VH-VL binders against q54vk3. Designs and how they scored, part 3

Target 1, 198 residues: q54vk3
Amino acid sequence: MNKIFGVKIDSQQKKRQQSNKNLTVFNNGRYLIYIGDIHFDRKFHREALRYYLLGCGLETAFYSDPVKTSVTNSKYLTFLSRRIFDCFYFLRAPMQAIVVSQFFGNLNQTCLVSFKIIQEEYYQLDTNYFQYIWELPLLEILLTTFTKQKDLKKIYLINQIISNPIINENNHPDIRKNFIKNTKHNFWKAISSNYLLQ

## First folded at step 4 (VH-VL)

Design c24 (framework fv_refanezumab)
Fold by ESMFold2-Fast, scan of step 4:
Structure c24 (fold): chain C 198 residues (1-198), chain A 122 residues (1-122), chain B 112 residues (1-112)
Amino acid sequence: as target 1 above (198 residues)
Amino acid sequence: QVQLVQSGSELKKPGASVKVSCKASGYTFTEYAMNWVRQAPGQGLEWMGWINTNTGNPTYADDFTGRFVFSLDTSVSTAYLQISSLKAEDTAVYYCARGLFDYWSEPYFDYWGQGTLVTVSS
Amino acid sequence: DIVMTQSPDSLAVSLGERATINCKSSQSVLYSSNNKNYLAWYQQKPGQPPKLLIYWASTRESGVPDRFSGSGSGTDFTLTISSLQAEDVAVYYCQQYYSTYTFGQGTKLEIK
């Protein structure tokens, strides 16, 4: 009947039914990431991001360290972080992308891509995500850029983060490690709330 | 030695229910997902879905929702497939097969049960 | 879902000759992040369950004779039996495990 005389279901109901069906079928993180890759390859970056976040949550106990080695390889999490970075970048969420670049496991690559984003997307940097930066070289890049722009508010916010004694390289390594772990967890909780609930 | 041993053949009338078992041995049951595959007489292989042996959560392919239920008894390393309200079109050999749910490992089906023939006739 | 199509539906080959079976996926099963093809081949002899022959498109399962080989990438895959033996009479299935699981319709291999 849908073909010639059928009534079209409204767009919102159709999307809700499709999304609920997909989530019911794919309650395994591995398959959610497969579906994410399909959307990513089709340039549907917001849909890809949703599936990557659900997949990461199921496989990593909701973004907690340590990652479960029986179900998730650390190398796989690095590749997933790069895909999530691309999603935020193409969705014009540059500050979220900069935060995710810290997960690459290569600080030089983090600084290189972040410097480029900061130069290209200065006016799109959402200050609510500054609190999730923990790499000192990246904070220095941000501070230098804001100083050149004479952006007193952003200078103040970055200086608040730099002045945190846990960020100081002279602190005991275990204190810094725990702080970074908590910062990572809080970031993924915030992202999941913003992208999985909307 | 890894083995998957299934229950024996069943002859049922339309409207009845059947429960097929698949008992695993020779490996840690919860490290591999259990998949179910159907093969109707003279037809090819059709994936029905899988169950996460660690969490107990089943996932069904679109054609196998409603009448089909996957379950586990981890204490005896056994997976179950229950089919309710049997129809003639359910006549098939039902296989269990193990596969890892870990994306980076062994998601292909390396070990299969011997199959359980379910015949539905009046 | 990903549709798997095999060709031919049936094939008759003389003993000692080469048998070639093709499998095409409706979309790529090559994952760019690990550069692996999520493609397996299974052999099903009459009255028996399927047996894994090849995984990751070209890796032969332990205990499988070296006359069996897999090749291809992306959407087009081939299973080759270099010198057919009597015990190779079976139906052969390709399977993608890139997005859930789907099987090809099968290729029946017979002796000429």
Scores: ipSAE 0.000, ipTM 0.475, lowest interface PAE 14.6, mean pLDDT 81

Design c28 (framework fv_nepuvibart)
Fold by ESMFold2-Fast, scan of step 4:
Structure c28 (fold): chain C 198 residues (1-198), chain A 120 residues (1-120), chain B 107 residues (1-107)
Amino acid sequence: as target 1 above (198 residues)
Amino acid sequence: QVQLVESGGGLVKPGGSLRLSCAASGFTFSDYYMSWIRQAPGKGLEWVSYISYSGSTIYYADSVKGRFTISRDNAKSSLYLQMNSLRAEDTAVYYCARGYLDFWSGFDYWGQGTLVTVSS
Amino acid sequence: DIQMTQSPSSLSASVGDRVTITCQASQDISNYLNWYQQKPGKAPKLLIYDASNLETGVPSRFSGSGSGTDFTFTISGLQPEDIATYYCQQYDNLPRTFGGGTKVEIK
């Protein structure tokens, strides 16, 4: 059903004199991201998220093969990660937002925004998304917070991730790179399942 | 009837500042991306900046980034370009242009332009 | 940035002639290309969008074709009012970039 991904907006505009100018290209990632920006600007965050997810999935194989994208695409993908982060934040999906913050390309920004969200939304942190954290400083922030809260279950879950030798910064670069690539792919696959209505 | 009217151009010294305005009428201004496009005397067109429907998404050409600021006031149906640290190479006719709503990023309506001359 | 190379820079033709202008993108832009007409002292006017679609109110003698990296703009039966500079413009990626323009004059 493609109406969820752009066709319904085109159909709402169908009385316009030149309908061909409003024609959506369902499988074109650039048009989908553009439609997402329209919804985002209008505060329709769930609709914006759907278009962004479909668009980035088509352009990047859900970020699993970023080396195959051009430098121009990489620049826009960094911008897109900020939009998707905002969508999750406004949709009250704080753990998903924290995961997306790892895509910013600036670890200091990732840690700063995540620290604030963890403090403000502690009880809304969905533990199913802990498995998609790969940045060690972010894992340390989570562990420190859970230790202060004496949350034994969350401490255990984060320690399982930190104890993974692959995530350690001293590991062989190619092993860590492939692990992060697979983690990114699995995250976007899970998000698409949950937010694209299948 | 769609109309875009620019104002604020003039002669300015290098290092000076100017603020350009574009008054829109005949359409729902808040439904459109807006751009500034310039043309140096006897030269071609150069895209300068765009701003989204609500003003939350903005982009600048590298040649003006850090010196120019695009903004809009949807209540007044107006677009602005604040130009600081002006250089001789910024001398151009500046056009205000509209894109289509929805799925279109072409410039379907343009203002007549306002001349900015940076010299002395 | 995507570079748009337009040729020729200028041409002279007689009324009734077929005029062809080309535009080449430095990378694949699919069909995300527009053509504009600019008459002396006037703002540009959109003629063709999405490489081949004629804008409302534009005479049928104007046409566009191409996809990927190679595009053409044609005037079939040049008229005196067609004297202008023509520009291609890509909107596949940021920044938006224009071709250098082609000045069309009557002999």
Scores: ipSAE 0.000, ipTM 0.459, lowest interface PAE 14.7, mean pLDDT 80

